# Ledger of designs, part 12: VH-VL binders against Large ribosomal subunit protein bL20c (rpl20)

Target 1, 123 residues: Large ribosomal subunit protein bL20c (rpl20), of Euglena gracilis (p07133)
Amino acid sequence: TRIKNNGISKKKRKRKISKMKGWVGGHSKLFRTGNQQLMKARHYAFYDRKKKKNLNKTLWITRINGGLKYYLTINEKYNIFVSFLRKTKTYVNKKLLSEINVRDSKSFSHLSKPIMKSTGINL
Below, E stands for the ipSAE of ESMFold2; O stands for the ipSAE of OpenDDE; V2 stands for 0.75 times the mean of E and O plus 0.25 times the DockQ between their complexes.

## First folded at step 2 (VH-VL)

Design z13 (framework fv_zigakibart)
Fold by ESMFold2-Fast, scan of step 2:
Structure z13 (fold): chain C 123 residues (1-123), chain A 120 residues (1-120), chain B 107 residues (1-107)
Amino acid sequence: as target 1 above (123 residues)
Amino acid sequence: QVQLVQSGAEVKKPGASVKVSCKASGYTFTSYYMHWVRQAPGQGLEWMGYINPSGDSTKYNEKFKGKATMTSDTSASTAYMELSSLRSDDTAVYYCAREGDYYFSYFDYWGQGTTVTVSS
Amino acid sequence: DIVMTQSPSTLSASVGDRVTITCKASQDVGTAVAWYQQKPGKAPKLLISSASNRDSGVPSRFSGSGSGTEFTLTISSLQPDDFATYFCQQYESYPYTFGQGTKLEIK
């Protein structure tokens, strides 16, 4: 029923949030050290993909050729941000982005800023 | 277990409209884009568009703009696709399909399909 | 639109055979290619994603390879359960497009 469905959804969301908290905690530390840590994370994600690993629970950042061509601001709609990631051929775990966007706008800002800096965009 | 269960077969006259439903279970409905794909008898697959159940944003294949309307009901975990002004060449099996865990990715789960027959 | 061209359209083979199906994209799609298996009267089932990543539960005899514009699906030793129609799909650019399908039939 509805109650069981809500319980299952909440348990799955808590599990994802718990995993994301580890990632978000690491996210804050990694992104505080700036572009170099983002480059390292992107390198590991790219390497894992080449080894045919399944990364559906992890933020998958691939090497971006040339970087973002258009300005992207924190105030842009989520779907515009996703469209620009698509244009730059960046693969992103939608679960991670959706949960961060809903729960913590500051965490989403922290996530988007390193990507903009790594591509040479100054907003 | 992820499941997508679609509504039953429909037989319509030319000029009518049809609305196909796709009920999702086993995952958080608003976390995944839902796509619609059709397959005419003996033919290949044709992508129609998607809806993001979080906020109801949509994107349509140009061929289906003004013809198909995609909606969702988050309280029922159900996606809908309505086709208007039906023609005989709209006869096809219509599938809903969930986009995978990555944005702009493959379809990891499919509904069983809804057969829509348009005849006079 | 990106056109996906599959060859052959029909392939006759025997149990135990090695078969390959090719899919060519009219433009560079990187590795944004998936392969689906469809049996008569059933929905398609994901086999391979990102050109080479076998989906969970898909037998190891199925493998995918390729990047850019040329992709292949290989079945190393056909089983009776494998006679079906196979489709490639690109998800690099909208609209998403599929190959026309390859029907794998018994000799």
Scores: ipSAE 0.007, ipTM 0.549, lowest interface PAE 10.5, mean pLDDT 71

Design z14 (framework fv_zigakibart)
Fold by ESMFold2-Fast, scan of step 2:
Structure z14 (fold): chain C 123 residues (1-123), chain A 121 residues (1-121), chain B 107 residues (1-107)
Amino acid sequence: as target 1 above (123 residues)
Amino acid sequence: QVQLVQSGAEVKKPGASVKVSCKASGYTFTSYYMHWVRQAPGQGLEWMGYINPSGDSTKYNEKFKGKATMTSDTSASTAYMELSSLRSDDTAVYYCARDYYDSSGYYFDYWGQGTTVTVSS
Amino acid sequence: DIVMTQSPSTLSASVGDRVTITCKASQDVGTAVAWYQQKPGKAPKLLISSASNRDSGVPSRFSGSGSGTEFTLTISSLQPDDFATYFCQQYESYPYTFGQGTKLEIK
């Protein structure tokens, strides 16, 4: 066969592995709901293809200072937000900070955007 | 396999309330947010809000705040959306949808079949 | 709210045609855009997420592209099963918003 049909199969397999990334780094927690042995095998396959990436990291596209786009992990977004709060001397209850799910980008975005928008920063 | 099964069609009078259910199966109910989206006849989709079944925290589209109430029953793996003070412009198909997380954020990977709510005097 | 505008609102095409649907966001949404297909009387079905990631089981003739404020859904060779309404959605900011829809109908 001279037709590269294996490229399509690998793309679908890669998408399945990419969805597993959400189980590790996101709020879905799929590792707790399925066949753990199968999930571990998929986890290792994903890791082997993304050797320089932490599976708990999720990359986000954002604009900060000057409108430049950056790819930031959820943890990096959180660190920027916390640093911004410290720099502006904004008081935030410790309970509120602990309730932010670092791996839940929607909760983080919803919470941080009203404060950061006042300074022209969009995370 | 993931399935979301919604309650049957409802016909209500103006001023009444309606409660739509969405029963989840094939996954851990508390691991995903459940969103509600409506579609008026011949119109586009409108996001209403979500509920996190783990702890029942909610987020509403401002347009539906005070009108829609989202709840869940973890033991039954069922999410609910109650709409109060119904008006004729609340006539729509109401969908529940499960979110999914990837590097760009959350989107809706599985949808219920929809519940038609007709408000008619 | 971020406004999502689709064009065209209605598109007539024949089986085998290449069709393109565009979606414009009123603000930068990065790649946080999904595309859904809806057939009459049915729930929407996810086609594309993250602007370009095809969902599992979606035929390869469907592709998405774009970033920032301009997004495109392309069907490379229309099949009879593809005549439906297509919606784009942004999920960068609350409230989540959808385009008005593009109805793809037989020429």
Scores: ipSAE 0.000, ipTM 0.522, lowest interface PAE 17.4, mean pLDDT 72

Design z15 (framework fv_zigakibart)
Fold by ESMFold2-Fast, scan of step 2:
Structure z15 (fold): chain C 123 residues (1-123), chain A 122 residues (1-122), chain B 107 residues (1-107)
Amino acid sequence: as target 1 above (123 residues)
Amino acid sequence: QVQLVQSGAEVKKPGASVKVSCKASGYTFTSYYMHWVRQAPGQGLEWMGYINPSGDSTKYNEKFKGKATMTSDTSASTAYMELSSLRSDDTAVYYCARESYYDFWSGYFDYWGQGTTVTVSS
Amino acid sequence: DIVMTQSPSTLSASVGDRVTITCKASQDVGTAVAWYQQKPGKAPKLLISSASNRDSGVPSRFSGSGSGTEFTLTISSLQPDDFATYFCQQYESYPYTFGQGTKLEIK
């Protein structure tokens, strides 16, 4: 049993790298903010879930938007980000998000930055 | 109620083009990717590509690049798939299908159009 | 491309039987597999997503299992409405690919 995102094919990996190279900060027509849209998120089995912080939506959103910084693992940042998208009903191109490597903080920051900039979150 | 309603059957000659439509209702058209899947007589399903109706970005299966063109009309909540330079092996039922957005890796289809039969005769 | 291979290609069964259809991926697809039912002259209908999640309104006799490269669709007690062709699909990698189909026939 392995605790990583498995099943990445060479073709999908190449596509992922290609999208990363072409991704420049700023607006993307593939990213949208909508108040009446449903969102979904895939569960990652990268880390032990027993120690995840149990934050309610109002508290963590207020704290993050208020500039409070947490010492969070990349997986915790991803979970908060995904939770925010779901609770705000933000439509997001899931193929771009699925190319974020949750084991690599730098890759996560680079690929998620346009969405975070448009939503006002800083993780 | 979510519905995808496709245009009627077409009979074309080799070398012609055909444009199939898929009218969506019962949901926000721009919130879901629309995919196209074909099924040749007695054969399995073959993924052709998708269009994101918000901004019209597309992804094609390599074998349909230069052959299929996907477009959408947001005001009409309608997706289109055009096939050019038709050959006898393009005879198939063409389906539009909505990609579910229940997770970031979901690429399964929760609703399908009824299908459009395209017959290339000769 | 990821090749999805179903077995058997055809299956003859009687009402009340337990039937099992297998789908094998040529490479690891995690749990990114869906199952569809197609009746003659109709579009496919989603049964199972993410290998094991039954779609809303799908009878409890349908179940899916598996991860990695081997996946199974099981119908615990076959009903008359279940005679159809079943397809698996992977959505781990582009292009998305389907199995060749399993036709479930009346014995």
Scores: ipSAE 0.005, ipTM 0.542, lowest interface PAE 12.4, mean pLDDT 72

## First folded at step 3 (VH-VL; framework fv_temelimab)

Design a1 (from t08 with light chain L93Y; at its last look DockQ between E and O 0.02; V2 from the best seeds 0.00; counts 0 for: pae E 14.4 > 2, placed apart)
Fold by OpenDDE, look of step 3:
Structure a1 (fold): chain C 123 residues (1-123), chain A 117 residues (1-117), chain B 106 residues (1-106)
Amino acid sequence: as target 1 above (123 residues)
Amino acid sequence: QVQLVQSGAEVKKPGSSVKVSCKASGYTFTDYEMHWVRQAPGQGLEWIGAIDPETGGTAYNQKFKGRATITADKSTSTAYMELSSLRSEDTAVYYCARDFYDAFDIWGQGTLVTVSS
Amino acid sequence: QIQLTQSPSSLSASVGDRVTITCSASSSISYMYWYQQKPGKAPKAWIYAASSLQSGVPSRFSGSGSGTDYTLTISSLQPEDFATYYCQQYDSYPLTFGGGTKVEIK
């Protein structure tokens, strides 16, 4: 006995083809070829989201370090700074810290000053 | 490179005024308070006052009883210290110093002000 | 104002000696700062917030203390350490320095 899927497979195929728009040649027109590329694209998208998070994290740390390093007479390290933030229960994320430092370094210094003094962060 | 460069030595008569300049470079001038400290020959360090270049807010050692005036020019990243009604006791090397978390991490080279008749 | 009294005002020591400088405040302060000054030069920030060495300061230097009493210690004096050391407070205006301690070669 033959069972029809009431067009479900056709709809699924159509949805996938719609995601192949803009691809070159057979990758946008041929389902099998395009679907292979789509699978790869989804795979890379998944990993790239993670990579993007890591890249942003690195960027924020770099910016924070840049702000700390700006004080040439004291070698401040990010890891020590963050550890002291945790110790003092100052919950500020890396993104915000980075943003504050970039946009207003003075505010960054004011924010960090009580923490640095209380913990002796000057290493 | 962060540095503070002060104006040259001054020789003044008693009763006159002196204005010492301190030009900042290598950092954002308005982000840090600028302090002035003097040191008489063979003596210790004495705090004169400070300015927040961003707001223009100032603080002074009352010992000077209004003789000291500290100003800042944001456009030139230069701080000034003017001392009026000079006395022989005002003979000293005058330093500008950048405030880093309530300490002075960067100092100018110093300006010798000699007050003599 | 907060008075800072350093002891001794001067000392003579030999290379390799352990040197201890004390700074006593007339009232309790939160943090003490130390500066090193050599003749004809501006002071240099040396110890920050009682115990944190500044960049470039050798590990033979150390700072300690709390309340009214603070100390700067050189574990083994080196030729380049002969200088005058000043303590400083920033707890209240006017800011004040100690009288200084001149470390001279014996």
Scores: ipSAE 0.046, ipTM 0.687, lowest interface PAE 4.5, mean pLDDT 89
Fold by ESMFold2, look of step 3:
Structure a1 (fold): chain C 123 residues (1-123), chain A 117 residues (1-117), chain B 106 residues (1-106)
Amino acid sequence: as target 1 above (123 residues)
Amino acid sequence: QVQLVQSGAEVKKPGSSVKVSCKASGYTFTDYEMHWVRQAPGQGLEWIGAIDPETGGTAYNQKFKGRATITADKSTSTAYMELSSLRSEDTAVYYCARDFYDAFDIWGQGTLVTVSS
Amino acid sequence: QIQLTQSPSSLSASVGDRVTITCSASSSISYMYWYQQKPGKAPKAWIYAASSLQSGVPSRFSGSGSGTDYTLTISSLQPEDFATYYCQQYDSYPLTFGGGTKVEIK
């Protein structure tokens, strides 16, 4: 009958897109935005282990992709990026995710790009 | 300063229950999972369960067979772990720990629970 | 459940020694996590995501491994390193820890 929450979903999506428009600005601004998106992915990952059937996987992928863009431009966040991709491994090709187990920053850069292609994120 | 402060030591009889509190301060309580881990004297670490304080969602180690109940109170930034049907083997130090991206980065000071006749 | 087998359970070593602690998982995991615990204290996060040191951890510590086999290495043991070290997996619930390795002074 009536669907009053439709506007809320669009509003959340517009805010995320607005914050990611133009990646210019200070290091602290980029960290805060990326950390917020990573926090949301952590909440969904927790529930994926307990309430998988109640989670919207499409919504997860969209919000997580925003976080990936921020962290790939900042190599010092390697640990957070790798943890982020591991928690989304059920939504991304598992063979490509296993390649992300590389620990150092140089090999990480070479391996992360195939994951970015499979998710549709361009650097 | 990020801190987890737990309730004091308790002595309990077999068959009773205990409820340990964990007060969080210095961070947004609802942003991070809270986990509970115990350690019997001279033994290793054992995971009990976790709660997402934002939603109240929980996960438990099946070893505790529904004896453990984990709750959170957003208004006081406090997590609770209740363990019922206590046995002597439940004598342990009980820790709360904040989960920061798969690492337990902040731990409470521990609460000794002693179960004896 | 993913079982972690940590070895050795204890070791005795001198200041300056190279120390290696191993942790084997019963099935392949993505990362190993390591904690240091001193008597009467809560554990401290020490190594995360297999090989990354927590802030304030001395560079003489290193972590390595993949799949089922992981190690923590202390290149030159110092007096403050005498503690119990635990490995931990975060791939699936229930979260599990290794049995611990007590590092003692000779």
Scores: ipSAE 0.000, ipTM 0.545, lowest interface PAE 14.4, mean pLDDT 72
ESMFold2 (binder alone), look of step 3: mean pLDDT 94; pTM 0.955

Design a2 (from T2 with heavy chain Y101D E102Y, light chain S30D; at its last look DockQ between E and O 0.02; V2 from the best seeds 0.00; counts 0 for: pae O 13.9 > 2, placed apart)
Fold by OpenDDE, look of step 3:
Structure a2 (fold): chain C 123 residues (1-123), chain A 118 residues (1-118), chain B 106 residues (1-106)
Amino acid sequence: as target 1 above (123 residues)
Amino acid sequence: QVQLVQSGAEVKKPGSSVKVSCKASGYTFTDYEMHWVRQAPGQGLEWIGAIDPETGGTAYNQKFKGRATITADKSTSTAYMELSSLRSEDTAVYYCARGYDYDYFDYWGQGTLVTVSS
Amino acid sequence: QIQLTQSPSSLSASVGDRVTITCSASSSIDYMYWYQQKPGKAPKAWIYAASSLQSGVPSRFSGSGSGTDYTLTISSLQPEDFATYYCQQYDSLPLTFGGGTKVEIK
């Protein structure tokens, strides 16, 4: 990881070193050592962002299913619900649906009850 | 060690349906997505869809227009892919693949050949 | 959907040769993923996050790139490296693969 001694390289090196602030020992002071950690950190940051998104998605779907259990007794509650919403051109995201169920179960019921009439597979 | 074992080869007639299974072992089944990818003879790879076994949430390639159905059984750690209204163009090897950290497929099944012919 | 174009679709090379495969995306993606597939076998994860080698992959393999352009390089081709390589993106649905690059023996 040798960097040539020119102006552009120096600036790039300085920018990377600035991102190493707060790290312990040589990892914050030595470019070569710190750069290795920085490369790893960038990979982990990428994966962690994806994990965070999926964790939230899982949480929202779980909350939605929790609300649907009062209306649907079969598996794939979420899939049926989403298919119905698409069919009725009701466009809401998972986050919003989960929040509606948690904060206003009555409003969620208004979204869910029509499924009972259309599918005939509910309570 | 992680293993994905798929069901055996299938021969189907046009208009019929096929259901392929993928049994997972060596890891927590609900911690990773299960994807399905197919490959026609001499052709490239095509993504069909995926399922989150924990929530049952699914995603599909719109190319299949609702013909594909992906399910998962937590109790048996098995994922399923059902394809209906089969056509000759559906002749392919079908793979299940584990989604690692929700970004790439780190483990694959051995593949299941589905042949659609009159 | 994001289209991935691999170049070349096929190439002939000899043992010891340097081989470079490119994958171009129709729009900017965070990272590219690569798989190796041999005839009659399932694809194997090869490179993830553009430049990280999967466990068991020889060090003669490397990946690089950013934005829309990514490359897979074999520094010195070995007999076991003759296979088809595929790039793949996970940035948007539907997930898509490149057309593949078949590396054949000259």
Scores: ipSAE 0.000, ipTM 0.556, lowest interface PAE 13.9, mean pLDDT 87
Fold by ESMFold2, look of step 3:
Structure a2 (fold): chain C 123 residues (1-123), chain A 118 residues (1-118), chain B 106 residues (1-106)
Amino acid sequence: as target 1 above (123 residues)
Amino acid sequence: QVQLVQSGAEVKKPGSSVKVSCKASGYTFTDYEMHWVRQAPGQGLEWIGAIDPETGGTAYNQKFKGRATITADKSTSTAYMELSSLRSEDTAVYYCARGYDYDYFDYWGQGTLVTVSS
Amino acid sequence: QIQLTQSPSSLSASVGDRVTITCSASSSIDYMYWYQQKPGKAPKAWIYAASSLQSGVPSRFSGSGSGTDYTLTISSLQPEDFATYYCQQYDSLPLTFGGGTKVEIK
């Protein structure tokens, strides 16, 4: 099936807004940008160093999921992506991958697309 | 550890109301949606509605609009679902379930049986 | 609202059998979600985002599909897999579930 990445991205945003049509009194947009999640992680770094370890791992996951959703036009979660990495034997440091997504989203998409195709997911 | 603990079983008369509680622990209560799902005996699952505890925003299945009221208390990390004008057809197990960002329910409460009979 | 049609409604199978459960949506959705429920217990998250296994789910389970057609497969049925499985969509409100597939011992 032919898929236009820009069209799929707009369709997914339209679907997200459609999910929110039934909400009254506001709904927090938990799909925050990586920058907003980074600010939350910095907040915990100032107040609770033990929690920062687990929150930093969560921040990496959020950045990867955000990049996957935006640039691959696929609503896939971090765990799905990591399982596909293992299937293709692509060995990339998870921290490095999340930093690439923050700094260069196009490079993140370039690295991610071949892995998604090689695992049999049709785009 | 994430845990959702619901209030105990209730027996109600038709026309009355019931309020089921769901106390959350092991996570930041305001970071996740709380959903309510019911299951009539021997039947499938039916979504009632949800609340975002951070904002107080709610959504309801139209089937229950006007009868269901979902609230949350941030200070006690507890969500509530009240169903009014009860009928015998409302006899079901009522579950709370945690949701995140337009996604699935990763944790569920143990369920609360509500029996409506005279 | 998006209607989910789950098939079969029930099935009987022997330990070791390959079992396939299907879920069809009335319109295209991004991902299907699956829950396992045993009698008298709350549902458990089982498969998320169509094909990802929840932590602790045995590797004999797999999920696949896109658009309107999704499947849950058990490659070699075990005694602990006898349960009811539900699919669920989160694309639009109201959230809806399939009618369930009860997997029974034959």
Scores: ipSAE 0.012, ipTM 0.544, lowest interface PAE 9.0, mean pLDDT 73
ESMFold2 (binder alone), look of step 3: mean pLDDT 92; pTM 0.941

## First folded at step 5 (VH-VL; framework fv_temelimab)

Design b1 (from t10 with light chain L93Y; at its last look DockQ between E and O 0.02; V2 from the best seeds 0.00; counts 0 for: pae E 14.7 > 2, placed apart)
Fold by OpenDDE, look of step 5:
Structure b1 (fold): chain C 123 residues (1-123), chain A 119 residues (1-119), chain B 106 residues (1-106)
Amino acid sequence: as target 1 above (123 residues)
Amino acid sequence: QVQLVQSGAEVKKPGSSVKVSCKASGYTFTDYEMHWVRQAPGQGLEWIGAIDPETGGTAYNQKFKGRATITADKSTSTAYMELSSLRSEDTAVYYCAREGLYDYWFDPWGQGTLVTVSS
Amino acid sequence: QIQLTQSPSSLSASVGDRVTITCSASSSISYMYWYQQKPGKAPKAWIYAASSLQSGVPSRFSGSGSGTDYTLTISSLQPEDFATYYCQQYDSYPLTFGGGTKVEIK
């Protein structure tokens, strides 16, 4: 028995066309052309999400370093800080640490106080 | 500029109480702990206690055995140190000092308030 | 409480002299601070974290130490350096100060 896929195909086509709304010229009107662009857009979106994560990570590290500047005079502030956290088995993600420093520098200060004990000459 | 301005000199009788004020300006009052330190004439520095103006949390030197009370008024950015049951040995210059947010040392200091306890 | 013993309690020196002040703690500490106080004035933050100078402090000042023993050194004493210096620990409550070291002119 031959399975008819016309209904499913139409629905799929409609769903894709709806995502092409707002595109210029044939990209919004022609399925083949628009679908090609949609495929590209999905690929770019995937990579851009990764890029965004990396950008955010960099931002968080920068913010953490900004808070650590009062404790460490060397350049590798974050590395020392992370090493300390690992040593003390304190597991806090970068985002949270960054947010604490930005929103409540006093709390970040308290959290970071033990670093002063571990770094010694680097203070 | 960050500044701590304390109340004027006090002369008190033994057994009475004194309340010294410390008005802070030039920074967010609630972000920094405020400490109180005294210095008897010709003597060294003695830590009395501290307060976190934001939470109201306090710490005291047990030497004072509950005679010292430290408070803070956020609305006026003013810290207070009250010492009760005054003795002649309490004669000293009393300082308020801000604890650094990250460095933990005291900076700046108030100008000091001389409290003289004499019969 | 942690006791801090400064040595010497006082010293006389001339301009240009090398001056060393020691602060000994009754137990190991990690947070040592130094203050400078001139007569009739409030103490001023001078050295923090054992060796870091406060902004505005001349480079002739230095701090060192760890554990129970800390030192403040003036490489070449200047007229404006005559004062009393105090060490302070922030490892445990109650916070405590050393007895002070008065640096006087010879």
Scores: ipSAE 0.010, ipTM 0.620, lowest interface PAE 8.4, mean pLDDT 88
Fold by ESMFold2, look of step 5:
Structure b1 (fold): chain C 123 residues (1-123), chain A 119 residues (1-119), chain B 106 residues (1-106)
Amino acid sequence: as target 1 above (123 residues)
Amino acid sequence: QVQLVQSGAEVKKPGSSVKVSCKASGYTFTDYEMHWVRQAPGQGLEWIGAIDPETGGTAYNQKFKGRATITADKSTSTAYMELSSLRSEDTAVYYCAREGLYDYWFDPWGQGTLVTVSS
Amino acid sequence: QIQLTQSPSSLSASVGDRVTITCSASSSISYMYWYQQKPGKAPKAWIYAASSLQSGVPSRFSGSGSGTDYTLTISSLQPEDFATYYCQQYDSYPLTFGGGTKVEIK
């Protein structure tokens, strides 16, 4: 995505994306179609549209760290995992990752494992 | 071009309030958190708080809890920071800054708004 | 909260000098972030994730470190590098910055 343009040339970005194509591209379509609708519904229910509250960024980080530890059996931190997403140019919103981990740990594991593998983390 | 344009400088009396605006353009406003940071003259940087424009959720530095109010208007792509009960030590340049989608530092920053508190 | 102690608070150096500034955290953090600020200007993102340079940052800049101790190094100081540099942690709220290091011309 254009968000990941800094520090990387267009040619290098294309090569990184194509290397992840079979994983991100195919499942990205499924994620955007099916899980996007699910995440929208749960997002509104979770944050109550009529009474806005302080959003606790730390809560998202705790949920993601819990999911990473449980399914991957690795002690990876939220910051490190999101940095891996940037390096592989995989677009997944931080809020959606937190919601997925709470509601659908299978989808979270599906998204995270090959990214960790491609960056040298032992799975 | 991604851009954050803040409201102009303000001179305020002690005990009053100030509301600084930050107009965003060149990106999807609701996809990124907006943060507020201030810098007193000759001093370092101090984080005030943040807002998620999509949900309206906020977080604040405990130092400013009860005095700072951060809001966002999706329809105008504008974030606001209001600071009440102003004192002379609140004299500072106030910046808005966008958090990157996957990066945890601030890029870009607004141009800054000087708020001077004196009588 | 995580305190960042940045050293030195100022330094005076000549064009061509090697400059090193340090930032120490009160507890271990995952990554350090660095900003450059010129007088009258907003800070600019400079080094992210401890060692990665932002687009447009000259290669004479480098960052290193892990855990609690991090450094920013300028291998050969240039006139445009005279500025104040700040470190930042993003591990926990409240977000905190170092006190800054002003790099001045001798």
Scores: ipSAE 0.000, ipTM 0.530, lowest interface PAE 14.7, mean pLDDT 72
ESMFold2 (binder alone), look of step 5: mean pLDDT 92; pTM 0.935

